# Miniprotein binders against o13629, part 13

Target 1, 363 residues: o13629
Amino acid sequence: MLEAVTNPKSSLATFSKQLNGLLQAKVVVCKSVNPYFNLALENYLYENSTAKHCLLLYTNSPSVIIGRNQNPWVEANVKLCRDNFVNIIRRKSGGGTVFHDFGNLNYSVLMNREEFSHTENASIMIQALRNLGVHARLNQRHDIVLAQSQRKISGSAYKISRNRCYHHGTMLLNSDLEGVREYLRSPSTGILSKGVSSTRSPVSNTKLLKAEFIKQVISCFLLHKSHSTTTKPLSKPRASSKRLYDIEPKSVITLEQNDLLGVPSILKAVNELQSWEWTFGQTPSFKQHLESTELSVSMDISVVHGRLEKVIFSTPNATLEHELSSIPWTGLCYESGFANTFLISGIHSKEAISILKWISDSI
Key: E = the ipSAE of ESMFold2; O = the ipSAE of OpenDDE; V2 = 0.75 times the mean of E and O plus 0.25 times the DockQ between their complexes.

## First folded at step 3 (miniprotein)

Design q08
Fold by ESMFold2-Fast, scan of step 3:
Structure q08 (fold): chain B 363 residues (1-363), chain A 119 residues (1-119)
Amino acid sequence: as target 1 above (363 residues)
Amino acid sequence: SPRDQAEDIFYRAYQMIESGNFDEAVRMLQDAIQTARDIGDRNMEAISISSLAVVYQAMGNLQRAMDYLEQAIRVAEQTNDPRMVALALEWMALVYREQGDTERARQVMEEARRIAESH
C-alpha cells in the first residue's frame, strides 16, 4: 500500500476531488444567492450528476425568472426591473414566470429520465411541510396549496431531454408578495404572443424558518429516495438517538459560488444566462399592433429571436409612410427606446420624428 | 432529432397544463404520442399518454384520466419498464383520491411501492 504523495499544492487535484464529490452527492445545498450561478449549477448537475436522484436547494436574490418558452415583455415589467436592478432571467425549464427573493427556497430534483415522477417529488415537499405543522395538498394543476386557504405556496416545472430530467419548484417561506405583483405586471399593449402565458394564482407564505424547512426536506428526500429497504434494524442506540438523521458527509455537499466558478462549463453557462441572446433572443416569435389616433398612424411589428423581422406602417400620408418604411428596422433588438436610435439622425421629417418618439414611449 | 422533437412537444404541453390551456395541451400531447409511435420510442409514448391523463384529471374528467393511465401501464408492461408502471400507478392513486376513494388510492399506491421495491 503506497501513501499518495501527490503534490499537495496542486489546486487542480483538489478541484478534481471536489468535483467528483459534487457529482456523486445526493443533496447539494448552495449558499450562493446569485441566480445566474444557481441556474448554471442546476444545469451542470442535470448534465453531469451520477447520483440516481440529486436534490439541489438554493435561494436567489431578487429576480424575475421566466420560463423557457415565454415572452418577457408580456410576462414582466421589463423597464421597472431594469430601474430597480432586478434581473430578468430565462430558465431552461418551461412553465410560468416567478419572482424570487430571499424569502423563497428553490428545490430541484435531478434524475435520469427513467426516474421521472412529479407526484413523488411533490409528496416529499408535502411531507416536509406536514412534519412542520403546515397542512398542504396538491391541487388540480399540481401546485402545492395550503389546505385551509387554498393559496399557492409552491409552483413547479420540468425539463426533460433524452437521458436526463429535473423537476424544480419554489417554496414561499416569507417572500415580499406585494413586490411580486408590480414586477410581474407588464405595461405592454397590443402584443399577440406565440409564447406560453403564465396563469396567476393567489399565493401565500408558509411562514416557516428556512433552516428548519431545509432540514426537513433533506430528511424526507433521503428517506423517500433510499434504495435500501433492507437496512439492518437499528439496535437500540445508547445516547445517540439523533444518529438516525446522520447524513454521510459524502451524500450532502454545501457549497459557495467561488468553489465552482473555475469550472469552464459552469462559467460558460453563467455567461449564456447573462446574455441578451439567451434571455431575450430565445423569445418565441410575436407580433405587436400599436395605433395612435393623434398621429394618424398604425404600426405592425413582427419579432423573431427578440429582433425586429418586419415593421409595417399605415398612415394617410403616402410620403410619410414611405419615409418610415425606408428606415432600416430589420435586425434591431426589440427593447425600450430602440426607435431613439433614429432620432439622432437629422434627416427625418418633423412628422416622422413625432412618430419615432411615440414608438419609443410605447415600447 | 425526432426524439428531441417528441420531448419538446411533451414539455410544451406540460407547461400549457400549468397555464390552464388544456385544449392546447391535449393537442400537443396527441402530437407527442404520434411522434413517439412513429419513431418507436415506447418510453416517450408511455410518458406522453400518462401526461394526457394528467390533463384530463386537471379538467375534471376522471374517467378519461383513468383510461389513459391504463393505456400507459400497458405500454410500460410491453416494454418491461416497472418504474413507468409504478409512476402510472402513483398518478392513478391521485385520481382515486379525487374521486373520494381513499382506500383504493392506498391500495394502488401500495402496489406502486411493491413494484418499485422489487426492481
Scores: ipSAE 0.000, ipTM 0.167, lowest interface PAE 17.9, mean pLDDT 77

Design q09
Fold by ESMFold2-Fast, scan of step 3:
Structure q09 (fold): chain B 363 residues (1-363), chain A 119 residues (1-119)
Amino acid sequence: as target 1 above (363 residues)
Amino acid sequence: SPRDQAEDILERALQMIRSGNFDEAVRMLQDAIQTARDIGDRNMEALSISALAWVYQAMGNLQRAMDYLEQAIRVAEQTNDPRMVAFALEFMAYVYRLQGDTERARQVMEEARRIAESH
């Protein structure tokens, strides 16, 4: 059949046209809740978008997102995350650690470097909040806080290169605030790290409905970027009109996760973000000192690229010290439970096993 | 005896791993696996395959590590020692965590715990 023969050519042309539309879009709404796909899409738009300003909106399933240069064992409760199926993911922007869940909305503004302004982007969010009856302002740290309580409702970070940048942030609509506290409290002790430390502040939810907030953010973004080369924050309209500006349909693209499966660079980025080598292997070098009076042992660890480089034990028992030092520590991934790898094998003395359990409990 | 040879090769392979000599450890572990198979020692075979999986994860090859762990579990299930199965499953859970597959890691860790506790 002639029609069947020509259909593959037509479908490839259609896909190419859809991809070109994505790269020119002013607003992208991603319906995937997979944080690896959402962060990969953000990076893809950062590298490839031709729009002067592009807004990306998405929501992640429960995840701890660490900054580019942070130590996850200092910033998060890694074991609690593991036990509760909360992913720990390293983003490509700098700054502090955040917890995402279904009650949060993520926004990302991708732009040319000369257009960078986190204050303008924050003003768009503040205007959308105001239009929905929530009064908010920027604090001295450039977080968005509720005007009355001063509690943080949005934190942000950025990535800048020579030609492009993005400013991205969170908006707490109805997140699990107790989960935020628990997942971001590390039990680790004795770590001396070159990593960037997070600054914690009291948080609150706006209690806004996600669909209404998305609609307002899109409207405010399109209004701001269509009428300004921009050096000034958005202002409330002079007239008492509460009407949203009409959304131009061709300016807004909605994506599902399946729409991204055909883009090889996005799949490559997903694989990188899911890798141990990216999330943990990119951790700045650190050292850790652990000591047990009960077991009469101390342990000094140096960690490079997330892997054990040097491990030194001190104990009064020379045979036990030799046994512990003979364990193949060098090259092992630094992770809660790395010492558990040999506990079931029965190849160590009872004293060594007690120390291995202590190490597992301490890391 | 051939069994004594397999035990000697495995001990020496473990020493190579301890010294970070992973290329030589791979070669020795492959020899230990073959010797264990030739003499029908399923415990030695499972342990050698598990050690090989560990070398590959240490080198960053998580797919190969997982493939070997699946083999180690199948061999360990043919032994009369539940500790062998539990060990391989704990290691598999660790590799799933490194891959970001926290749900399968949880399931495999629960299985390891049940086997270890049931005897």
Scores: ipSAE 0.000, ipTM 0.224, lowest interface PAE 15.1, mean pLDDT 78

Design r01
Fold by ESMFold2-Fast, scan of step 3:
Formats: sequence, structure tokens, C-alpha cells
Structure r01 (fold): chain B 363 residues (1-363), chain A 81 residues (1-81)
Amino acid sequence: as target 1 above (363 residues)
Amino acid sequence: DPEEKALELWEKAFELLRKGDFDEAVRMLQDAIQTARDIGDKEMQAFALELLGYAYERLGDLQRAKDYLEQAERVAEQTND
């Protein structure tokens, strides 16, 4: 009597058919703004899509997305992100850090390894821009820039495996460029990191309406993969591009988080991306040197997998140095305010308390 | 478009929270939640509930923050009906 699944066989067959349709889709438009879900979906399509070429389009809520091998404390203002409800997320592709918000559109082209082409994928985006009156070109770094100003409007990265790859990027439509600047400016000093450093470029918005740009990208993608024999930008008129999008709805799947969160591998990927162990624990090893002339102290920190491995203090006061070295630093997560944990103990000297507060203010 | 309205309300609320205008942000998030419920957009509902949770955490109302974050998690789990 209790919802005991009166039609389990029919429900499973319907779900299987819908899932197979998704995996064969040429274009997937995801309406979720959850960055953890969107990145998990991208990875799922990368692993499981049977389409020769698949285009994924999505928008993330405000987030700082760091590259696979980057140090978040070098690449971003971690405290400012936390204070302003901006997620910090480690993606699975290499490259530099980006800021996503509702004024950005993300695109991802998933394909077999032999089909990979920065130039061809970029030409689809450039043609969509041109159809909407925005003249852009690909620069030597494979960024899309405005033709006149050379300001970057789209950065990209890729993940390549033996048989599969994806090429994904941003498109700045109307993003908070001040936010981009501030969230990506780390206040941290004295860090020596083995991680990959981001290279910043001057950026600009295209000022295009998202819905119009999505329609043009889909039209140009479908046209390019059906008819193109070159890597040069397609010159198809706007009206014809809209027509193609509207006529081939079965090649285009629109989905929401609800449609796929029950797929175990997607849920597992979401949980991994949300974990401290993935985002911060995968940070390459680094060292940090901090110095206070006012307190006559220096501190050398070694961090491995996001956790304190070794902490060394140097001060003229041997008793104070011994007191600080007796604090159980090892294994503590590296994060703003980690020294505040020890302020509540009440057993430290006034000098040690001053130093703990200085550490908290410096990290 | 009610879907676009819910998203716009959420975006405005986020900006108000950064500015420190908590009372107006809470009102806009309540409107976003209701709009999302009216159209069956559970993902947007969960997202608005999550932002309310963070807002109350910022205000020091930890019990209300916990309640809204737990509601967001439950709605997000329901997104896989």
C-alpha cells in the first residue's frame, strides 16, 4: 500500500530511455546554477557521452573556480569569498583560476581525443558572437578577445585522457568585473608554492543577452558539426541559425539538477567537489614565511595536503619560542583563523597570545 | 517569466547581503522561494533556502541558519524524484 512501486518495470524503462537520450544528445543546456552539480554533470558527460561532439551550456552562481593543480590561498581571497557567499571550487581540468557569476555563460565541448581542436571550438563561439554584432578573434594563448581592444571575453581550459577530452570556457556577457578583480586577488604574503600560477589578462563583457547568445551558440554548433570542413569562423546569418536551433529540438536536451541527482556517479562527484579534502586537501605542497618586527618573531610554515606539516618559530625569547613550539600545530587545517583555536585554552602568556592574534590576522 | 523572476530576486538578495541590507535581502529570498515553489523549481528553492541559511549564520542566528540549511538539503535531495 505504501508507494510500493506499482509500476517499477515501466518507470525504470522510461528512465533508461531518457538517460540514453541524454548520452546521445548533441547539445545539453543545464538550467541548474549549482556549480558543484554543473561540474559533476560535465565530468559525467565526459565519461559517458556517446555523441561524437557534445556541447554543454551552463551558468554558475557566484564562484571562484581554481585549476586542478593550484593553491587557493595564492589564487583567491579565500576569506572575502567566504564572507560574501562565493564558493571556492577545484575543477578537474588544469589551467588558471576564474570567477563565475550569473553574467557569465560556461560552455563545454566534449569529444573523442582525435577530434580535439582549440581553433575549431573557438570558431563556433566567434561565429555566434559575430552573428550578434560582436567581433572577436582567437589570440596566441587560445583566449577569445575582442578584435579592437584585445580584451579577453573568454578563457578556456581542457582535460585530455586516452580516448576522451573536453574543452571548456567562459563567456563574459555581463559579469561583475570588479568582483572578478577582488575575489581573485589574494591578500596572502610569503607563500612559496609548487602550484600552477594564474596569468591575469584584461577582461571585458560582450554585453550580450544570455538567451540570445545561447541560441546562436547552439545554432552555430549544430551547423558547424553538420556542414563545416574548415576551422575558420562560420558566416551563417542570424535568422538561419535561429531556425536550425528551433527545428532540431531532439538534438538539444534541456535539463535540471532534479533529472540526474539520482545517478550515483553524479551524486558521488558532487559530494567529492563539495569536500574539503578535494578543494583544499588537493593543494600542492607549499611553504609560508611570516615576520613581525613589532613582536620580534618569525614563523615558517610547511603545508602538505592543505594541513600544517611543520611550524617553526624564531624569536630572541627562548621561553616564548619553546611555548609556541609546544602548541600542537601539526595536522591542523590551513585556513584563516586556524591559530584562534588556541586562544581559548587560557594557558598562554600575554606575548604568546599577541603572536597567536598576529598569526590569525596574517592568514 | 516566473523562473527569471526567482533568479533575479536571488541575485538582488545576494547583492543586498554583501551590502549589509539583511532585512530587504530576507524579503527578496522569501519571494524567490515562493516563486520557485509556484513553478515547481526545486533547485532554485534549495538555492534560495541555502542563501537564507548563510544570511542567518552571518547574523549570528545559528539555530535558524541550521534550519534553513537543513531545509535546503532536503529540497535538493527531492530534486531526484
Scores: ipSAE 0.000, ipTM 0.166, lowest interface PAE 21.9, mean pLDDT 78

Design r02
Fold by ESMFold2-Fast, scan of step 3:
Order: sequence, then structure tokens, then C-alpha cells
Structure r02 (fold): chain B 363 residues (1-363), chain A 81 residues (1-81)
Amino acid sequence: as target 1 above (363 residues)
Amino acid sequence: DPEEKAEELLFKAYELLRKGDFDEAVRMLQDAIQTARDIGDKEMQALALEALGWAYERLGDLQRAKDYLEQAERVAEQTND
């Protein structure tokens, strides 16, 4: 609870104390469903948390979240997402693309770099599942799968820097699995990308109630991390005269988006995540080859920083090829319908117009 | 996959460092550094070199610790563009 952040009469000293409490918290439960805010909060805790281990729990409204080094046009159905008001967002961790909705719980374990472990972090989730009657295990790819069916219920990714890291993942409680399939299936063809490709696995829901699962994850996290080994010798117990394993209420912070509106670095991170330059402009360079037998044309496109760098046409009609090559393609954003700008503002042959429409339909 | 191999070696080394198995951690980190160099992954090289410095610090070899941490700093500077 960061009441001082939303209360205009609170003192700066009170705000500082509450913010320091957040940065020392062992568990943070965020009630915002805004994926831009939740990812910005995760990054803020990653950069500023002083806890040796911190668990962040949140749920995002329907969104496609691509990895740091991925091509959204390869990994997602960009047009379907746009038409259904599903945002495509680039996270700061590596790995593959995921679909989030209200039936998913996101977890993030933030820690000192030397504490990173797929196995230890997964064991917390697996124990929480077991306590609720769901038997799961970690597979060779570090996914959490149901023990009997082998279907994936949790995928994860990470971000590592020189001092800190986070290991974050999904937990499929009751997500729209048909939506997962459709939003993550790109209709684009002919793309040769330097980006990281997603690997697909059969998925399943655990069917657990979110509130029950959150309660168990928090319990298992606090128990597990109180017994965590360190790379430094322990000269004496950290403890006062109180019990080592007692749960402190202030170790668990629940917050809303409005609690952090006054933190400039969070707002800056939200703005970055919402930008075209971040989500699409950070796409690794790629090339695309498209052919139309009906129109007797082929097209080769080079894209850098999400923008057209070179467009080359091949057609038996030399006049048509010259006309198409005369269009100022360079610098346009690569996005569905980029050729539509030339349908509106240009004087073109009937053949060129047909090709521009084909391009708009193909991308 | 060489990139996945380098990451797994690094993570295994972290586990060994936490357990106090510093000599085994050094072996895993040296393999991680070589794997990262083979694929041109400067970021992974810097991470593994820094962890190697931590291992030697805990082994009491402060000169090697310093040398590896300085190597990590130089490699890391090459990735911060």
C-alpha cells in the first residue's frame, strides 16, 4: 500500500518511507491489468529493489507479448490483434512470444544475478501447484508441464544484467487457449528474419482459482527463499530475537496503478513500451519475398528498424516495373496497409493500382 | 544450441557458487566463456568472466579475481552502444 503516492496531503517523508518499503518488499501483488504498467513496474523493481529475492505477481488484459529480439510480423497475427484491439507489446527479456489474458497469472522473481536458477524458481511454482492438487514437473526446456499429459502450463523468460536479474513466466489458470493459438499464428509469408523464433508446445490450463494459487505461491516463495543459500558466508543469523521464519505483513505489498503515478521513471517506461519505436522499431533487420502469379510480379523488401530500406520489383512489363520502382518506398513504416498511402495520393496505371492493393492485402 | 549451452553452463555455475563448489564453478564458467566466444556473444562472455572473478575472489586468489573482473569490464564496454 502506497497511500502517500495518491494522497496529495501526504508529506515527502511519508512518501519516501512507503517507497522504501516497496523496494524492500519480498512480495509485490499488483492489481493493475494494464500490461504497459505491469511491465514498467517489473523493470522498476528490477532496477531498484534491494530485496535479495522479490516476487511480483500480476495479470494483464488481453495482449500479445513478444520477446526483446523478436519480429512481431513473424510471431503474431498483427492484423487480427489490431482488429480485435489486442495490443502487441515488446518486453525487455529475451525468448518467445506469449498471449496474456485474464485467465493467466504472471509471476516474476527478481534477484541478485548469482541467485538465478530455473530449477529453484520452478520448484516454488511446482510446490504451490502440488499443494492445490496439480502435479507438475520441469521439462528439459525449463517449461512447467503437467506430469501426466506433458502439456505446458507455464513458460518463462529472463533478463540478466551485471548485478540483478529477473525470471518471469506465465501460469495458465483458465486462459482462452483458442485465442492463444490464433493471435500467435502469423499469416505473413516469405519473411527471412534475424530475429529469435518462438518454439510451440501443446498447452493446458490448470483450472485453479487465481486467488487460491496466489496465496499458495506467496506462501511457498516466502518459505523457500528464507532457506536460500548465498555465495557469501553467513557469520551470524540476520535475526533479532524474533522467529526466523515468521511472516512479516509488510513483506507483502499489494498495490494499484494509481499508487505509483508520481514515480517519473515508471511513467517514462510506460511511454517507451507504448511507442512504435520500441515495439516495432526495435525489430531485428529482415527481408521479405512476395510473389503473385495472377499479377505476374515479385517483390523483395528489406526492413531495418521497422522501416522500409529497399523495395525491388520484378515483372515482365518494363514500363510497369519502372513505375513501381519510382514510388518513394524508403523510410515508410512496415505495417499492414503501408501501400495504401500511394492508392490515395498518387496517379498510377490500372496495373500498378492492382499491385498496390495486392501488397496491402499481403502485409 | 550453443547459446543455450552457454546459458545453462552459466546458470549451473551460479548454483555451484551458491553451494560453495568454487572449483567446479570455475570449470563450468571456463566452458561458458569458450562457448560464448565461439558464437560471438560478448554479453555472455562478460557475464561469465565476472562470475569467474567472483569464484576466484571466494577462493582467495585476489589477483586472478581482479584480472577476470577487469576483462569482464572491457568486454561489457563493447556491448554498451
Scores: ipSAE 0.089, ipTM 0.583, lowest interface PAE 6.0, mean pLDDT 82

## First folded at step 4 (miniprotein)

Design s01 (at its last look DockQ between E and O 0.01; V2 from the best seeds 0.00; counts 0 for: pae O 10.7 > 1.5, other shape alone 2.773 > 2.5, off the site)
Fold by OpenDDE base, look of step 4:
Structure s01 (fold): chain B 363 residues (1-363), chain A 99 residues (1-99)
Amino acid sequence: as target 1 above (363 residues)
Amino acid sequence: DPEEKAWELAEKAFELLREGDFDEAVRMLQDAIQTARDIGDKEMQAVALSALGLAYERLGDLQRAMDYLEQAIRVAEQTNDERLIELIKYALEWVKKEQ
């Protein structure tokens, strides 16, 4: 039926075929290195995949990924990330901040809530590592560690909803572990944040080739999950969604960013993840105290939704204190560039200019 | 299944289009849309509207394709079938990129 309707190029029928294939796939290999797309895709498959188990594999370009309730200015060097084109992304799940690069493989196993296990998917990864001569084990924190050194090679995060869950993990192949420390080290001082703090662990690379590891992961996953499918019929697809096209799914799908850029929910999710309002505006409220002994000034900042709520200066020079306090700070985005806006807009004293530069360098 | 019937009608309409009988293909889809309205089958109506939009896409009339896909979205939004809505919205976004 549909192939006759799809010849020549039919956007609706071609898309329906592709989307059904994607949503029924046991393995999805994403070739995109766009972290916004990959996180949007992961969420889309989490919500929409009809497969009993779906393995998503992807790699991100250099990216700091913060937890849902974390403060980016505490968890990362935001300025250094910006200057080096490192993405800062707030994920929809809780937990700590992680760094992703081209040397890291991300894996996500999407499943029904009933299939949730802390150990099952880790065992698949440990078997894949073993097949390549890497001896690893699961630790008490559900991290995969090297058997000898106990160094972390894979972190895990879990999301559990009413009907669905996923196990997200990382696998360190050939990541820049030193550069990661710089991006994850905030220069900011005096921050009192309500955000969740990250716990760090000693990490190592597996030094495996990405393509070989992917092949082993896919093989081990398909073998492991094939034995589990023989017992219970696929839970009836969520009740009433009549499927325009029921096409027999390929077990393994490879996709690119362009294949799904027409999906409105993915586009919306990408745009949300890229937005300042999501990334920074969702930051839990915090206060910061700054002091310069050289400039004889102190500053107290309150930040709400990533914007300045209140700024208080203290300086021995009452005229300078009045000048600084006369600046309309309220509602400005908390970013190093906000002080520069006032350098352009007004005639300020030399002392005020020096303090505005100090503020810009301190946040 | 109303969806299968609407797609069978779309397939017949595309056969007619391949034979050069455009007027009959459009009429067949219009009759299917009207039938779906008369019986209150919003899902069949949305699918038939989508098929008509697709027929115009195949003919290179991207404006009519968009117009019918937009109508199909409006009808599909009344079905609460999120999957159907998303498929038609995707088709519309594809047609918009071909402009």
Scores: ipSAE 0.006, ipTM 0.240, lowest interface PAE 10.7, mean pLDDT 82
Fold by ESMFold2, look of step 4:
Structure s01 (fold): chain B 363 residues (1-363), chain A 99 residues (1-99)
Amino acid sequence: as target 1 above (363 residues)
Amino acid sequence: DPEEKAWELAEKAFELLREGDFDEAVRMLQDAIQTARDIGDKEMQAVALSALGLAYERLGDLQRAMDYLEQAIRVAEQTNDERLIELIKYALEWVKKEQ
């Protein structure tokens, strides 16, 4: 938290010390449920943490999180998300679309590029689950699944650069698994997209208490990172070992969003993640074909950076085709219901009104 | 001159709305609505209120979207423009429809 009212120099020194502690922390537990802040924090730690390994834990309010190269109109019902206070956010890592809610715990392990291991982090999560009585294994797709039912409880993705990487994933504790399906069911038809498609798996909750799972993950993470091979075996490993977080409590910090209000790069990242240009404008170019047999019309759309680039109508009625082509489609945001503005602002033939209504109901 | 200004504000606001500049469109539509009230142009007032409702729908504020579209209908009903009334009612129903 920043306090500038009593002594500005003292407030700056306190903030600098807090920030340096964050960058050296081995574990960060963030209490914010703001997905824009949490993804910005992850990227900040990815770029700036000096710890050899850093574990970030957080939970987001209800959100559809699409991968870096995905098409949100293929992966989600964008209007339904907007209408129901479900965030839709493009993350900076690759991979497929996931849903986060308050019953989900997100984990992210930040490390140097040389130390990347997908299976090492999965084994840490599996051990934490085992310590709490949940039997899970890593499957051939690198998902963590319940051993008996084979239902997925954790998926993951990663981001790798020259120097650093992170491996992040979800752990389903008590998520609303049935409620999520409509947000991830796109109403769109006829889209030809070069974007990455999601592969959906049956999922289940572990039913674990979040606080207990967090404690176990932290313990397993810190113990695993402190483990070393000796020339002689440990005679009584658990009884004789230092429990790392018992001896290094300052290596685990808990954050709230207000603790980082003054970090310019985090604020900038939050603003970028919130922008239309990031979530929708970074969509790989795509095309869509729509057809109405009843109205004897088809519509072909090309979309670049989330905006209409080219719109072509085909109908036997040349006068109607000319009328529809006179509408200034190019440059407009690709969005549900955009034809409504033309219905209200202009004068159209009865046939054109019918087609504009059809477009409003189809996109 | 005031009627020309109201028309210009509304046209510019529709352009902004279609281009995705919703915050700027809202500000211009508020000006257009007030100008239309000052000159007594009920049809322009209803059109501008409708556009404001559509802008709030795109911004995700469904309550304000419906409120402004309902206001637009009430104003349009004072004009005897049956076509305008029906198109604004269609827009309200579209905003209310779960997709």
Scores: ipSAE 0.337, ipTM 0.779, lowest interface PAE 3.3, mean pLDDT 84
ESMFold2 (binder alone), look of step 4: mean pLDDT 82; pTM 0.811

Design s02 (at its last look DockQ between E and O 0.01; V2 from the best seeds 0.00; counts 0 for: pae O 11.1 > 1.5, off the site)
Fold by OpenDDE base, look of step 4:
Structure s02 (fold): chain B 363 residues (1-363), chain A 99 residues (1-99)
Amino acid sequence: as target 1 above (363 residues)
Amino acid sequence: DPEEKAWELAEKAFELLRKGDFDEAVRMLQDAIQTARDIGDKEMQAVALSALGLAYERLGDLQRAMDYLEQAIRVAEQTNDEYLIELIKYALEWVKKEQ
């Protein structure tokens, strides 16, 4: 859309109309598979949507989404994710780690705090599933499960603020459930983390076509929310939302990434979500103990803000212990490659090189 | 035509803003603002100032963003274009919410 507007005045006008349309939309279907953009958009709509209820629908490319207070090195195989171009993203909300791929549909219902319900939006999803021949129910954990097998097909997360809330959920359509297990299995041992741990449940795919499921979800959502005209006056539009234009909001908007590249808060949020400082630097402090019986070495690592604070070696060889301890570990990023930095910078003993390789393979 | 050249500069600056080249867009918008002042085109001056405000918002300088949007409003108020005035006011209210 931004490519077509040559005149600056018409560009600003069109952008403002489009943005107002987005903020008033009852349904937003995002076509972007960029998880950074989709999470930025979700947060943007959470903060700025003027709709009583806004349904956001999106799919992410293969991505590990960690909770705000989780340790990525505990919750995922960071190396395997990197090697397979799987994104690792820290969300701004709490809770456990989830995997997203092309076979998963994300849905978020954004609403005022007074409209919050654990069951209402799940009932819409259950009705949409029923219309497609899938029998599901809500369980005690507020997960949507298959009625027969009790296997989880949709997880939920909630964010509640002073004035706004959202219900985020996933719907497993045709996700790679085995590949998910590999990415969510940390190889790291000996980590003592202050981070929140994830709980896992048996999952299944619904095997539904994404396009058909989206149509049913939109239909069920619009129908349900049209009847829920509770006469409570829309809480006064925040006094500052002067409706520049009484443009009758399109009930359903379809977006691409390029449509919102003009929104600075989205760009800032995308850049933050992509940053190492947010993703890894926001990791709660942890310690790790590693031991190699073969190399007769142990090490204790403390990690703060995703960086090495202290490294302590123990080995029977005092000369080797001194060599390893002389390396300036402090301030290095906790990454599998940090030991390789020292392989380039100096003449190390064969024993030290072997230990540095072991460290690189163990982290 | 100086007016046509001024609008072309503003269009190029908006194109740079769309591409995410905010630093170059800032330079080009500063030139467009000066050109608009020199020719007395208050509409273009207000548009270019508002775009400069949005460029600084994207650069993370919210104070400069507000300052330029407030300048853009003051200039736009001299055009009697209520639509332009309200559009820039909306942009300013947007930047103020990011603080």
Scores: ipSAE 0.007, ipTM 0.233, lowest interface PAE 11.1, mean pLDDT 82
Fold by ESMFold2, look of step 4:
Structure s02 (fold): chain B 363 residues (1-363), chain A 99 residues (1-99)
Amino acid sequence: as target 1 above (363 residues)
Amino acid sequence: DPEEKAWELAEKAFELLRKGDFDEAVRMLQDAIQTARDIGDKEMQAVALSALGLAYERLGDLQRAMDYLEQAIRVAEQTNDEYLIELIKYALEWVKKEQ
C-alpha cells in the first residue's frame, strides 16, 4: 500500500482499524475470483470474526471443489481439469464435489455453534429468490430446488467445530451446466475408496442477474438477522431507504485480495490450499485394482497420503512379474501418467513397456 | 565416464519428478540438458528433454510440455535408437490426449 510505504507507523494503525472493521462486518462481498483466496478468507472470518453472524459472498473462477474427505480421482477428471485451467481444490468442509464458475454465486454464513441451523440460511436464500420471481423450496437433502421442475439450484455444506461454524453453499445463476459434466466424470476404474462419495442431482440455472441477486440476499440477510434467529419471514424490498441495510452501510464491506496482503494467517491458508499435500495428500487411503485380460496382468495399488505405498502385479509370466516388481513404485505421487517416466528412463522388456503404457492409459 | 555421470543426473531428476518435486526436477533437468549438449550425448539429451516435457505437463504447462517433447523427438531421430524414438512419441501423444 502507498501510504504504508510513505508513513509505515501511521499506515499500520489505519490498516489495523480496517482489519478490525472487517472482523466486525455483517456482510463481506469479495471481488476476488481466486478460489484459494476466497476459501482462505472464509476460514479467516470463521476463526476471527466478532460479528454474531457474518455473510460472505464470492464467485470463483472455474473450479472443481471436493469435500474434505473425498477422493479427487473418484470425483473428477484430474488431468482434464489441469489441462483446461480448471482448479481442483479440497475444501475444509465435508460433503460432495461441486463445480464453481463465473455463473455461480457462493454464500457462506459464519456464526457461533449455538446458532447453527440447517434451514435458516436456506430460508433467507429462498426469500431472496422469491423477491426476484424465482419459486424455490428446500428438499429432503437440504438442497434448494426450483418448485416446478424440482431441479437443484443450490447445494450446501457445513463446517462445525466446538465454538464456530459456517454454512456455505452455491447458487446457480448462469453456470455452464453442460460443460461441467466432463470435469466431474472420473476416468479411473477399480478404485476402492474410503472417501465420501458425491450424490449428484439434476441442476438448473435461475438466470438471475448476479448483482440483483446479491442485493436481495444482503437485504434479506440483514433484515432477518437484525430481528433475531426467530424473526418473521422477510418482506419484499421496497424503494424506500428504511431497510436496515440502507441505514447501516458500513456493516457491508466490499473486499479485494490486495486489501489483505498484511494478514499472515490468510497467506498461510492460501499456500496450504494450493499445495499438492492438501488437495491430493489429504485423500483418505485407498486401493485400486486394475486388470487387463489382453495383457494377462492385474495390478493392485495401495495409496496413502496420495502416494503409492504398495504395488503388486499378478501375471502368469514370472519373469515379467519380477521385472515389474523391481521398479521402485513406493513413494511416487498417484497421478495420471506416473508410469511415463519409467518408459523413457530405463531398460525394459517389450512386455513390461506394454504394461507401463497400459498403466499410463488407466490412471 | 562423463556420459555415465550425466545419466545419473537425469535419473535423479526423474526420481524427483516421480515424487512430486516438479520445480526442483525442472531445475536439474535444465542442467542435464546443457551437460548432454556439452558432451554430445544425443540420447541423454533426448531423454532429459523428454523428462522436462513430462515435468511441465505435471505443472500444467501443456504448450511447453509439447514443445520439449517435440524437441526430444528431433534429437532422438539423430540417434540409432528407434526404441527411444517410439517411447518419446508415445509420451507426446499421451500429453496431447484430451481426457
Scores: ipSAE 0.290, ipTM 0.769, lowest interface PAE 4.0, mean pLDDT 84
ESMFold2 (binder alone), look of step 4: mean pLDDT 82; pTM 0.811

